# Ledger of designs, part 7: VH-VL binders against IMP cyclohydrolase (purO)

Target 1, 198 residues: IMP cyclohydrolase (purO), of Methanopyrus kandleri (q8tz52)
Amino acid sequence: MYVGRFLLAGKLEDGTPIAVYGVCSRSFSDRRIEVREGAAFVVPEDPSYITENPYVTYTCARIVDEFLVLTNGAQTDPIADKLESGVPPREALVSVTFAMDYEHDEYNTPRISLITDGETFWLGRVAPEEVYFRVMKPKDGEGYLLSVYGEYAEVPSKPNMTLDREDPLECDPVPSFEHYVCSVIARHDGGRWSLEAR

## First folded at step 20 (VH-VL; from m6 with light chain K54R W94Y)

Design n5
Fold by OpenDDE, fold request of step 22:
Structure n5 (fold): chain C 198 residues (1-198), chain A 122 residues (1-122), chain B 108 residues (1-108)
Amino acid sequence: as target 1 above (198 residues)
Amino acid sequence: QVQLVQSGSELKKPGASVKISCKASGYTFTRYYMNWVRQAPGQGLESMGWINTYIGKPTYAQGFTGRFVFSMDTSVSTAYLQISSLKAEDTAIYYCARYKGNYWETEWFDPWGQGTLVTVSS
Amino acid sequence: EIVLTQSPATLSLSPGERATLSCRASQSVRSYLAWYQQKPGQAPRLLIYDASNRATGIPARFSGSGSGTDFTLTISSLEPEDFAVYYCQQYSNYPPYTFGQGTKLEIK
């Protein structure tokens, strides 16, 4: 299955909160994720092409205090900024993602956004045909997968995957994703988030 | 109307260089990747590579490295193909063609430039 | 590398007849296949994308079908202007993308 971009959020079987932003592309294998200073960035594999162009280089993850923000585009920083300013996560997620709207490109690419404090997860999608935001509190082993393309291109109303492995990227259906490029994995431990580029 | 207009025919001697232009109009040049296609006389279509118009990064197909250079000028929405050290076998029609897709996908070609004939002859 | 093989190499038909052109991929390209028409002295023109979607302005007599490895372009009733070379192209993987070698549709 080709999904393009995906968000994965939930708790491992041991109760560890996790979140993943993944990048798949039929056209571009030359992307990687850099983690630095509490943030993750999708960048060209060749650093000489790192640019301010948000379609090439963008923040996909930000840690703000107890919160983690993951998104598929330029909404990451504005969401994080609102959190930093004290805006509640639900409001930050909804207001920014909605205001920025779906990408008006040939595919009308939806914006998918996630905020979590390790206990509560706020997940949202803005597309031409639907605007949907949901709050969830996953149980141990429950995962929520949201992708841009494929059968997971809707905010799930219930857990749609099982996080039954230590590595969330090994949990079905992630291994079946075609044209996988890179991901950032966020893990919550001891009240703090950590980011790992994969 | 979305359109690609290429520069005119070229007649060159072996060893010379040529630079073909492809001017885009009717759409945002930097939001669609651009492909170059070669067609030798009486032959089929051959992908040469493409340029990422977002950042100006070229990608060359096998056999089109070294003497072939993709470039662009965003200020005039124009992509360029430069061929150096021209050979007789470089005689062909060269097309620019816009990729359909979004910022992380390239797909079919539409539209195409009208083509530029490059003739290399002594 | 995915190789596209078109058949037949040449198809000789008369106006009004049905034309069936084949494009076979060396491996599955799902539905990521396009068809182009090229008339003499002209640039290729997009006919079909995503295997079966007719491009804007393309007459209804043109249709594409197939998925995976076997694709067909059909012209239900040939018009004089349809005699040209037709190419298929896959875009299921990383660019640059590959073309078939072409089928020449000529007038009998």
Scores: ipSAE 0.720, ipTM 0.894, lowest interface PAE 0.7, mean pLDDT 95
Fold by ESMFold2, fold request of step 22:
Order: sequence, then C-alpha cells, then structure tokens
Structure n5 (fold): chain C 198 residues (1-198), chain A 122 residues (1-122), chain B 108 residues (1-108)
Amino acid sequence: as target 1 above (198 residues)
Amino acid sequence: QVQLVQSGSELKKPGASVKISCKASGYTFTRYYMNWVRQAPGQGLESMGWINTYIGKPTYAQGFTGRFVFSMDTSVSTAYLQISSLKAEDTAIYYCARYKGNYWETEWFDPWGQGTLVTVSS
Amino acid sequence: EIVLTQSPATLSLSPGERATLSCRASQSVRSYLAWYQQKPGQAPRLLIYDASNRATGIPARFSGSGSGTDFTLTISSLEPEDFAVYYCQQYSNYPPYTFGQGTKLEIK
C-alpha cells in the first residue's frame, strides 16, 4: 500500500510509549533522517545537495522537556517553540498546524502532526477537504496510525494497529508500506524521549 | 500551456557525440523530475532514467550508465541528454517526459517532448 | 523489475467497433498503471492514469479498468484517429518504471 509520510503513536506490549515518523516516497528516495541532540531532520542523502528549501529539508522531530513533537514538515519547530513558551499541547498542535494549513505545493499535501508526553498523544491532520485533531491515551499494545494518503489518511478515533513487535516498523501494516525511504523512531524510557534514525 | 520542446533531429557518424536539449515551459522546472525515454526503430518505449531537477542528481536505468549523461541548466529550465561515442545501436528517437508528481510522489509521465531522432550511420 | 506484457500484439478492427487491450504485470502494481497512445510520428500521449482515471481532454470513449496484475484499456466505439500504438506503464515500485511492449491497433 502507498501512504506517503506517516505517523505512528502508541505503546508497545511492555508499556513502552513509542512514536514513529516515516517517509515513503515514489519520487524522491535520496533522503535520510539525521538525529542530533533532541531533534531529527530530513536531509538529502548526499550532504553536497543540502538546500534551505523547507520542502526538501526540515525538522521532523523535536524533544521539548517531556514532550515529543513529530511532524511531516516545517510546523515542527513552531509547535515546539509554543511548548517551550508554556502553551499546552492541544493548543500548540492545533494553532500551528491549522494556521500553516495544508502544504500549498502543487498537490496541496496534508500536514500531519503529533505531540506526546508518553501517556497522552495529540494527533492532527490538516488537508484541503478536512481538518481533524484528537487526543488519545493508548493502552499497552495499542497503536494509532495516521498517514498523508491511503487507507490511514484519517485521524483514528480508536486504535487501528497492534504494536506486538519490539520494532514498531515490523508491526502490521507498516511492512506492507510501499516505497519506504527512512524513519525516526522515538522511545520513552526513564521519563525521557530518545530518537533513532532508520 | 505546459510544454517540453526538444532540439532537432541529428544525423551523426559512429564515434561522434550528441547533446539533446529539452526546454520546459509553463511550470516550475525544479518541482518535477525529468525522465528520458528511448524508442529504437521498431521497438517500444524504454525508460533511460531521470534527473532530480532540484538538486541536479541523475539516476540511470540499467544499461544506461556508461555513455549517457543527464544534465540540466535551471536558469533556462532545460534538461540535457548527452550521448558519447555514438554507435549504430544508438539510432533511436529520444524523448524527455515530466513526472507529473512531486518530490515525495511519483506519477505518470505528462507531458512528453516531441522527440529527437538521432541517426547514427557510417 | 516488473515486466508488463501487453496483448494482443496487433489488434485489427474497423471504425465503430469496441477495442479491448490487455496489460498484465509480473507482480502487483495495485492501481499504479497508466495508458499512453502513440500515433505515427508523434510522442506518446497520456490517456489513463491510476488504472481508471481519464486524463484531461481525453474523450469519454476511452476507459481503463483493473487492479493488481490485470488491466484493460477499452475504446467503446473506435474513431479513425484511434488507430495507433498503445502502451501501458507501471509506477508502483522503485525505478525503473517500466512500459509494456505495446499493442498496435490497426484498421482491418
């Protein structure tokens, strides 16, 4: 199945909170995710091609105290900035994602955004035809999958996947995603988020 | 109107070189990959590969990594195909075609250039 | 590499008849299949994308169907200008995005 870029939120069966931002692309496979001190970035594979175009390189993850922010675009940093200033997660997620609107590229690409503190997950999608934001508290083994396109292009109201593997990328339906490029996996351990690029 | 206009037909001798141009108009050149397609006499369509027009990185299909070079000049919205050390088997029509997608999505080819016939004969 | 096999290689019909052209993929391409028309001396023209969607400006007599590995292009009532070569193309997996070998539709 082709879903484009996607967010996965939930808890593993052992109760470990996790979140994933993943990139699938039919047109551009020369991307990777670079992790550094509390953040992750989508960048060109070859550093000689680095550019400042926000549709080519962008922050996709940022840790702010106990919060993790994961998004598919330039909204990551403004959301994180609002959290740093003391804005509550729901307001930070909604106000930034809605104000920046869907990506005004030639395809009006939806924005997808996630904030979590490991227990509560705030998830949103802004598209030309619809705007949805929801809060959820996953139980052990429950996963919530949201994508830009395809069968998961709707903010789920209840768990729509099971996190029954130690590696969340091995949990159905993720292995069936076509044109996978890269991802960042966040795990909440000891009250802190850690990031791993894949 | 979105258009791709290619340079004119070429008659070449074996061992020569040719550089085919494909000028884009009516859209943002760097937003869409440019593909090159070969059609040898009596044969179907064969994708040669593409160039990422934003970063300038070519990708070649198998069999096209030797004498074939994709390049571009974004200042004039033009993609180029260069073929060195021409052989009789290089006789074909060469098309440029735009991917109708974005950097994250690949779609079909639309539009196509009108084609450039390269004839290689001694 | 995904191989597309078109059949028949040549289809001889008269104007006004219905044409049915087949494209079979060696593995599933889901709905990521396009059809192109190439008239003599011209570049290919997009007819159908995503298996069943007509491209802008394409007459209603052209339709596409299928998913997975088996796809069909149908021309409900042939016009004189429809006699051409037709190619299918898949764009499901990583490159190369491949073409079928073509079906020549000719006047009987």
Scores: ipSAE 0.000, ipTM 0.486, lowest interface PAE 11.8, mean pLDDT 87
Fold by ESMFold2, fold request of step 22:
Structure n5 (fold): chain C 198 residues (1-198), chain A 122 residues (1-122), chain B 108 residues (1-108)
Amino acid sequence: as target 1 above (198 residues)
Amino acid sequence: QVQLVQSGSELKKPGASVKISCKASGYTFTRYYMNWVRQAPGQGLESMGWINTYIGKPTYAQGFTGRFVFSMDTSVSTAYLQISSLKAEDTAIYYCARYKGNYWETEWFDPWGQGTLVTVSS
Amino acid sequence: EIVLTQSPATLSLSPGERATLSCRASQSVRSYLAWYQQKPGQAPRLLIYDASNRATGIPARFSGSGSGTDFTLTISSLEPEDFAVYYCQQYSNYPPYTFGQGTKLEIK
């Protein structure tokens, strides 16, 4: 199944809150995610091609106090900036993702965005024909998967996967995703988020 | 009206160089990757590689490293194919062809340029 | 690398007849297959994408079918302008994408 870029939100069976931003792409695979103090960036593998073009290089994860922001594009930083200014998560997520709209490229690529404090998860998708935002509080082992394309291209109203493995990338259906390139995994323990690039 | 217009036919001697242009119109040049395709006389279509128009990074198919260079000038929405140290076997029609798609997904070719005949003979 | 084999190499038919062109992939390309028409002295033109969808402006007499490894282009009633070379192309993996060797459709 090709899903493009995706977000995964939920809790492992041991109750550990997790979130994943993953990149699947049919164009090329020489991208990676670079983790730097409280943030993660999608960048070219060859650093000589790093530019300020937001398709090429963008923040995909940012930690703001107790909050984690994960998105598929340039909306990460404005959402995080709103959180830093004291804007509540729901308003920060909705106002920025909606105002930036879908990508207006050949496929009108949806924007997908996530905010979480480890207990409450705010998830949204803005696409040409629909805009949908939802708040959820996953129980242990519950996963919510949202993608740009395919079977999971709709904000789920109920858990749509089970986080029954310690590594969330090993939980079905993620191993079946085609053209996987890179991801960042966020884990919440001890009252703080940590980021790991894959 | 999406269109690719290539430079005119070239007659060259062995050892010379040629630079073929492919000017895009009717769409945002830096939002679609560009491919180059070779068709030798009486032969089928052979993809030579492509250029990432977002950053100017070329990728060459096997057999097209060395004498073949892809480049672009975004200010005039133009992709270029340069062939150096021309050989008789380089005689062919060269097409530019745009990928349908975006930064993350590439598909078929639409549109194609009209083709540029390069003839290499003494 | 995915190899596409087209058959027949040459198909001789008269205007008004039905043409059936085959493209077989060495491994599954799912539905990631396109068909192109190349008339003498012209660049290729996209006819069919994703195995079965007609490109904009392509007449209804052109249709595509198949999935996985076996694909067919059908021209239901040949017009004089349809006598050309036809290529299939897969885009299942990363670029560069591969082409079949072509089927020449000629006047009987």
Scores: ipSAE 0.584, ipTM 0.835, lowest interface PAE 2.0, mean pLDDT 93
Fold by ESMFold2, look of step 21:
Structure n5 (fold): chain C 198 residues (1-198), chain A 122 residues (1-122), chain B 108 residues (1-108)
Amino acid sequence: as target 1 above (198 residues)
Amino acid sequence: QVQLVQSGSELKKPGASVKISCKASGYTFTRYYMNWVRQAPGQGLESMGWINTYIGKPTYAQGFTGRFVFSMDTSVSTAYLQISSLKAEDTAIYYCARYKGNYWETEWFDPWGQGTLVTVSS
Amino acid sequence: EIVLTQSPATLSLSPGERATLSCRASQSVRSYLAWYQQKPGQAPRLLIYDASNRATGIPARFSGSGSGTDFTLTISSLEPEDFAVYYCQQYSNYPPYTFGQGTKLEIK
């Protein structure tokens, strides 16, 4: 199945909080994710492309104290800035993404966004036809999958996948996603988030 | 079932106007641009441009600015091509085709409408 | 502007033979190239996307290859229904999207 970019959030069966931002693309297989201190960035595989168009990169993950922010675009940094200023997660998520709306490009790309402290997960999708936000507290093994396109292109009202593998990319339905390019996996261990690029 | 169904063939005189419809079904009309493609008799495929179906904004390829107007009616999931001041050289088959891409994802055209033959004859 | 040049203009072959159709781009389109089949009186039909991926329902005898500027559509063993006009299309840049002029595949 083709879903485009996606967010996966929940807890593994052992209770470990986990989140994933993943990129599937039919056209842009030349992307990777670069992780550095408390953040992750989607960048071109060929760095020379940046000199021709410096706006082809974006932050997809930021860690702010106990919070993790994962998104598919430019909203990552403003959400994280709100959290740094002491704004509560619900307000930071809603105010930023509502004000930025869907991508104002020629193609009306939906924005998908997640904030989590490992216990509470705030998930949002802002699209041309609707805006939806939901808060959830996953139980062990419960996963919530949200994509830009396809079958999972709606904020789920209840768990819609089971996190029954240590590697969340191996949990159904993720292996069936077509044109997978790259992802960042966040794990909550010892009260802190860590990031791993794939 | 995803499909595009176009209005029937038109026989017109020079100087008249024609409005071709392209009705979409089986998908959310406003999530994908609609393209128009011209094929003159015995010739290849020529992109005329597209319409952003969410905001209703047309974009015309070079050579198609003027007598050609793209429009739509989202309440019936239908795109339109209007050609005014018809000339004999406008005789062609006109196709609509869905573009599935966006800023992040460039894609091909799928599906295509069945085509509408416009014949301009004195 | 990216120009796609297809060759040959006309290819005359018999059923059972292998057909090889070429599409050359004036600059790199990476792998963002599609192939369409157009039978007489019908709309174009997608065969191959992203240079080498068959669209749903397309028989295995159709294959695409290439990247950058040189692309090939191969039909391994021609069936009677394969005699048609074939177009390549690039979508590497937001607009304009361009088509090649076509290759007509005829029965010898």
Scores: ipSAE 0.000, ipTM 0.484, lowest interface PAE 10.7, mean pLDDT 87

Design n5
Fold by ESMFold2, fold request of step 22:
Structure n5 (fold): chain C 198 residues (1-198), chain A 122 residues (1-122), chain B 108 residues (1-108)
Amino acid sequence: as target 1 above (198 residues)
Amino acid sequence: QVQLVQSGSELKKPGASVKISCKASGYTFTRYYMNWVRQAPGQGLESMGWINTYIGKPTYAQGFTGRFVFSMDTSVSTAYLQISSLKAEDTAIYYCARYKGNYWETEWFDPWGQGTLVTVSS
Amino acid sequence: EIVLTQSPATLSLSPGERATLSCRASQSVRSYLAWYQQKPGQAPRLLIYDASNRATGIPARFSGSGSGTDFTLTISSLEPEDFAVYYCQQYSNYPPYTFGQGTKLEIK
């Protein structure tokens, strides 16, 4: 199945909070994720093209105190900035993504966004035809999958996958995603978020 | 309707300069790179480079770094190609073309401007 | 740099005939290949993208095929308006996105 970019949020069976931002693309794989300074960036494979241009490089993850922000675009940094200013997660998520709206590119690309402190997860999708925000508190083993396209292109009202593997990329239906390119996996352990690029 | 409209043909003497305009409509100008392509008489298509319309940064292909300048005015959604100290070898049709791709998808050029013929004659 | 080589350089045919134009890449471009038509005095016009997808408004007699390094543009039954120069372009990986040197399709 082709889903484009996706967010996965939930808890492993051992209770470990986890989140994933993944990139699937029909084009040649020319992107990777680079982790630094409590953040992750989608960047070109060739370092000579790394720029501050949002068409080439963008922040997909930021850790702000106890919060993790994961998104598919330029909304990551403004959301994180509001959290740093003390704005509550729900307000930070809604106000930023509502003001930015969907991407007004040729494809009207939906924005998908996640904030979590490891206990509570705030998930949102802003698209031309719909705007959805939900708060959830996953139980052990529960996963919530949200994608830009395809079967999972709707903010789920209840868990829609089981996180029964230590590696969330091995949990159904993720192995069946077509044109996988790269991802960042966030784990909450020892009272802090950590980021791992794939 | 995505469209690129270029300025009209130019007849110039050697040593003069020319500034070709390429006005975009039907899309957000700053979201897509603008490319310039040269076609000398009887020759194929030659990429001259592009301008990053978000930050205004030009990138020039080899051989196009001296007398060729890419610029833009985002307030009127227009890209420009300026050629100074014109030489006979600059006689060509110059096209602007939008790079349709983005940071995760590579794509073709679409649309193309109609072309601007620059003739440099003694 | 990926070099595209088109063959033949010139193809002389009559209306109603089938035309077959070739584009070979120096290394794999997967399916990231486009075909353009250029008539005298006109800008290139997109015919085929991603090797085999017909662009909007392009007649069904135009088709593209191939993957990797070998690509073909086929015109099933030539119309008078099809006599032009045809270019392939690859857009795999990062720039530069290169063009083939062209195939001139001329009336016999």
Scores: ipSAE 0.005, ipTM 0.497, lowest interface PAE 10.3, mean pLDDT 87
Fold by OpenDDE, fold request of step 22:
Structure n5 (fold): chain C 198 residues (1-198), chain A 122 residues (1-122), chain B 108 residues (1-108)
Amino acid sequence: as target 1 above (198 residues)
Amino acid sequence: QVQLVQSGSELKKPGASVKISCKASGYTFTRYYMNWVRQAPGQGLESMGWINTYIGKPTYAQGFTGRFVFSMDTSVSTAYLQISSLKAEDTAIYYCARYKGNYWETEWFDPWGQGTLVTVSS
Amino acid sequence: EIVLTQSPATLSLSPGERATLSCRASQSVRSYLAWYQQKPGQAPRLLIYDASNRATGIPARFSGSGSGTDFTLTISSLEPEDFAVYYCQQYSNYPPYTFGQGTKLEIK
């Protein structure tokens, strides 16, 4: 299955809150994720081609105090900025993602956004046919997968995957994703988020 | 409406150079790769390569290195194909074609330019 | 490199007849296959994408089927304007994407 970009949110079986932003691409396999200063960035593998283009190089993760922000595009920083200014996570996620709308490209690519404090997860999707935001509190082992394309291209109303591995990228159906490129894994430990580029 | 308009037919002598233009309209030029396709007389479609229209990086298919140069001018939403040291076998129709998709995906070709005939003859 | 082989090379039919064109891939391309029509003196035009989806404005008589390595373009009832060359293209991996060698559909 080809999903393009995906967000994975939930808790491992041991109760560890996790979130993943993953990149699949049939056209741009030369991407990687860099982690620095409490943020993660999708960048070209060749640093000489780092650009200001938000479709090529963009912030996909931001840690803001107890919050983690993951998105598939330019909405990451605005959401994080609102959080920094004290805007509630639900409002920050909804207002920015909605205002920025889906990408008006040939695919009308949806925007997918996630905020979490490790206990509560705010997940949203803005697409031409639907605007949907949901609050969830995953139980141990429960995962919520949202992708840009494919079978998981809708905000799930219930857990749609099981996080039965220590590595969330090993949990089905992630290993079956076609044209996998890179991911960032966020883990909540001791009241703080950490980012790992994969 | 999305469209690509190419420059007119060219008649060149062997050893000369030609530069074909492909002007894009109806969409953001820098958001999609631009492909070049060659079609020799009576032959099929042959992918020459593409250019990343944002960073200007060309990628050439096998057999199209050296004498073929992809370039662009974002200010006028135009891609260029330059062929140097022209040979008789370069006689063909050259098409520009946009990769369908977005910054994450390039798939089929849509739309196509109308094509530019390059004739190389002594 | 994925190689696409189209068959037959030439197909001679009359208006009103059913046309069946084949495209075979050297390895699986899943459903990432497109069909193009090229009329004499014109640029190729997209007919089908993702193996079975008709592009905008394409008549219903055109249909695509198949997955993996074997694909078919079918024209249920040929119109005079359908006589042209047809190409398949795969886009299952990193570009550039390859074309079949084409099938010429000519009037009998």
Scores: ipSAE 0.039, ipTM 0.647, lowest interface PAE 4.2, mean pLDDT 91
Fold by OpenDDE, look of step 20:
Formats: C-alpha cells, structure tokens, sequence
Structure n5 (fold): chain C 198 residues (1-198), chain A 122 residues (1-122), chain B 108 residues (1-108)
C-alpha cells in the first residue's frame, strides 16, 4: 500500500518509547533525512539541490526538552516553537495543525503531526474530509500507525500495531510501505530523545 | 485554465543544436514536474525524462542522456529542451507534459503542450 | 522496467460499433494506468486515469476497466471523431513512466 508519509508511535516491548516518521514516494527516490542539533530534516540526496523550498527541504522532527515533535511538513517548527514557549502539547499540536490545514495541492495532502513526552502521545491528522486528534498512552509493545494516505489514514478504524521487536518498523501486522524512501526513528532513553536517520 | 504552449517548429542541419520552450500557465509552475515526450514520425510515445521544477533537477530516461538537456526559467514559467549535435533520427515531435500529482508523487500526464516538430535534414 | 503491450495493433471498425482495446503489463501496476487518445496532428489527450476514472470532459461512451496486469479501454458506440491512436501508460513505479506501443483505431 502506498501511504505517502507516515507516523508510527508507541512503546517497544521493553517499554522504550519510540516514534517514527517515514517517507514514501512513487516519484522521488532522491530524498534522505539528515539529523542535526536535536532535529531532523528531509533533504535531497544530492546536497547541491538543497533549497529553501519547504516542500523539498523541511523539518520533520524536533526535540524540545522532554518532547518530541514529528510532522510531515511546515507545521513542525511552529509546533516546536509553541512547546518552547510553554504551550501545552495538546494545544500546540491542535492549534497549529488545524490552523495550517491540509496542503492545498493537487491531492489536498493531509497534515499529520505527533507530539510525545515518552508517556503520552498526541496525534493528529487534518484532511479535507476529516479532522482527527487523539491522546493516547500506549502500553508496552503497543504502537499506532498514522499515514497521509491508505488504510492507515482511516482512523480510528485501523488496528493497533504490536511492537515486539527492537526495530520499530518491524511491527505486527507488518505494514506494506510501497516505494519506501527514508525514515527517522526517535527513541526515548534515560529521559532524553535521540534521533536516527534511516 | 491550465495550459502548455510550446515554441514553433524547427528545421536544423545535422550537428546543430535546438532549444524548444514550453510555457506553462494557469497553475503554479514550480508545483508540478514537467515531462518531455518524443514521438518520431509514425511512431509511438517515448518518455524522455522530466525536470523537477521545484529545484531544477533533470532526470533523463535511458537513451536520452548526453545530448539532451532539460532546463527551466521559473520567472517565466517555462521549461526548455535543448538537443545538441542533432542527428537525422532526432527528427520528431517533442511534447512537454505536466506530471499530474504533487510534491510527493507524479502520475499521468495532464495537460500536454501542442508539440514542437524538429526536423533534422542536410 | 514495466512493459505495456497493447492489442490489437490496428482495429478496424465502423461508426456505431463497440471498440475494445487491451493493454497488458509485464507486471502488476495495480490501478495506476492511464489511457490517452491521439488524433492526427494533435497532442495526446487524457481519457482515463487510475484504470477506470474518466477524465474531465470525456464522453460517457469511453470507459476503462482492469487492475493488475490486464486493462481494457471500451468505446461503447464509436463516433466518427473516435478514430485515432490510443495509448496506455503506467505510473506504478518511479518515472519516467512507460507507454504502450499504441492501438490504431481506424474506420472500416
């Protein structure tokens, strides 16, 4: 299944909080994720093509104190900024994602956003036909997948994921990420978030 | 209305170069990839490649590397195809066609330019 | 590379008749298949996208069906203006996308 972009959030079997932002594209295989200074960026594979175009190069992850922010676009920084200013995560997530609305491109691309402190996860999706926000506290081994397109976009009817492996992308049921390009995996350890590009 | 308008027909000698233009209107030029398609006389459609109008990166299909150059000028919403060292076999109609899609996916072609005939003859 | 094979190469029919054009993919393209019409001296025009969706302004007599590897374009009752070359195109993989070799629909 083609999902476009996806968020995976939850806890591994050992209780480790994790979150993943992934990119799929049927057209653009020349993307990668770069991690630096507590943030992650989707960038062209060839650095010579890095631009200020927010649809080509954008922040997809930011660590703000105990919080992790993952999104599929320009809402990442505004959400993170609100957190830095002391705005509660629920308010930060909802206000920004809702206000920015879905992308008014040819496909009206939905916005998906995640905030987590390792115990509580705030997820949201804004699409033309649906606005969805959820607060959850996953159990050990429990995960939640949210995507821009596909069956994982049809919340709340989608099943929960089981995270019984060290690799969060090896969850049950195994998602079919057609045209997978890259991901960033965030892990919470020792009270701190770490980012790993994949 | 979305429209692509190409430059006029060209008659060139072997070894010469040609540069054809494709001007886009009715939409944001930098939001859609632009594809180039070749059609030799009496033949089918051949995808030559496309240009990423977001960053100006061209991608060439097999058989269309070297002498073929995709470029663009965003200030005038125009894509260009340049063919150097022209050969007789380059005689064809060349079409620009917008990839339907968004920043993450491209699909079918819509719309198409009217085509530009390039004739290479000694 | 996914190869699309169209059949027949040439189809000779009369106005009012039903036309059935085939496009077969070398591997599954799911529903990522488009049909184009090209009349002499004109650029191709989109007819069908996603295997079965009729493009804007396309008459109801045109319909697409199929999924996976086998696709069909049907013209229920041919009009004089329907005689042209028809191409299928897949877009299930990375671009550049490939075309079928075309079917020429000519008047009998």
Amino acid sequence: as target 1 above (198 residues)
Amino acid sequence: QVQLVQSGSELKKPGASVKISCKASGYTFTRYYMNWVRQAPGQGLESMGWINTYIGKPTYAQGFTGRFVFSMDTSVSTAYLQISSLKAEDTAIYYCARYKGNYWETEWFDPWGQGTLVTVSS
Amino acid sequence: EIVLTQSPATLSLSPGERATLSCRASQSVRSYLAWYQQKPGQAPRLLIYDASNRATGIPARFSGSGSGTDFTLTISSLEPEDFAVYYCQQYSNYPPYTFGQGTKLEIK
Scores: ipSAE 0.065, ipTM 0.670, lowest interface PAE 2.8, mean pLDDT 91
Fold by OpenDDE, look of step 21:
Structure n5 (fold): chain C 198 residues (1-198), chain A 122 residues (1-122), chain B 108 residues (1-108)
Amino acid sequence: as target 1 above (198 residues)
Amino acid sequence: QVQLVQSGSELKKPGASVKISCKASGYTFTRYYMNWVRQAPGQGLESMGWINTYIGKPTYAQGFTGRFVFSMDTSVSTAYLQISSLKAEDTAIYYCARYKGNYWETEWFDPWGQGTLVTVSS
Amino acid sequence: EIVLTQSPATLSLSPGERATLSCRASQSVRSYLAWYQQKPGQAPRLLIYDASNRATGIPARFSGSGSGTDFTLTISSLEPEDFAVYYCQQYSNYPPYTFGQGTKLEIK
C-alpha cells in the first residue's frame, strides 16, 4: 500500500514513547533525512542540490523542551514556534495545520502533524475532503499510524498498531508500506527526545 | 492555459551539437518535472529522462547518458536538451512533456511540447 | 522493468466502426495507465489517465477500461480525425515510465 508520507506514534511494550516520520515515494528515492540540533530535515540525497526551497528541504521534526513535533511539510516550524512561545500543544497543532490547509499542488497533498510529550499524542490531518484532529494517550504497546494517502488516511478508519518491539528503529519501515525512502525515528529516553535518521 | 513551446527544427552535421529549448507557460515551471521524449522516424515514443525543475537535477534513462544534457533556466521557465557529437541515429523528433504530479509523485505527461525535429545528415 | 505490449500493431477500420485497442503489462500496474493519441505530424495528446478517466476536452466516444495487466481503449464510433497512432503508458514504477510500442489505427 502506498501512503506517501506517514506518522507513527505510540509507546513500545516497555512504555517507551516513540514517533516516526516516514517518507515513501512512488516516483523518487533520492531523498534523505538529516538530523541536527534537535531537528530533522528532509533533503535531497545529493547534497549538491540542497536549496532553501521549502518543497525540497523542509523541517520534519523539532524538539521543543518536552515536546516532539513531526510533520510532512512547512507546518513543522510554525507549530514548534508556537510551542516555544507557550501555546498549548492542541492549539499549536490545530491552529497551524488548519490555517496552512492542505498543499495546493496537483494532488492537493494533505498535511499531517504530530505533537507529543511522551504521554499525550496530538495528531492531525488536513485534506480537501476532511479535517481530522485527535488526542490520544496510548497504552504500552499501542501505536497510531496516520498517513497522507491510503488506508491510514481517512476517518472513520482508526489507524492503530501494536508496537511490540524494543528498538524503535525496528518499527521502521512498516512492512505494509510501498516505496519506502527514508524516515526519522524519535525516542523518548530519560525524559528527553532523541532523533535518528534512517 | 498550460503550454510548452519548443524551438524550431534543426539540421546538423555529424559531430556537431544542438540545443533544443522548451519554454513553459501557464504554470509554475519549478513545480513540475519536465520529461524529454525521443521519437525516431516511424518509431514509437522513447523516454529519455527528466529534469527535476525544483533543483535542476537531471536524470537520464538508459541509453541517454553521456552526449545528452538536460538543463534549465528558471528565469525564463525554459528547459533545455543539448545533444553533442551528433550522429545520424540521433535524427528524430524530440518532445518535452510535463509530468503530472508534485515533488513526490509523478504520473502521466501533460501537456506536450509541439516537438523539435533534429536532422543529422552529412 | 515493466513492458507494455499493445495489440494489434495495426488496426484497419472505417469511419463509424468501433475500435478496440489492447495494452498488456508484463506485471500489474494497477490503474496507473494512460493512453495517448498521436496524429500524423503532431505531438502526442493525453486521452485517458488512471486507466478510465478521460482527459479534459476528450470526446465521449473515447473510453478506457481495465486494471492490473490488461487494459483497453475503446472508440465507440470512429471519426475521420481518430485515425492515428495510440500509445499506452504505465506510471506504476519509478520513472522513466514506459510506453507501449503503439497501435496504428488506419482507415480501411
Scores: ipSAE 0.800, ipTM 0.907, lowest interface PAE 0.5, mean pLDDT 94

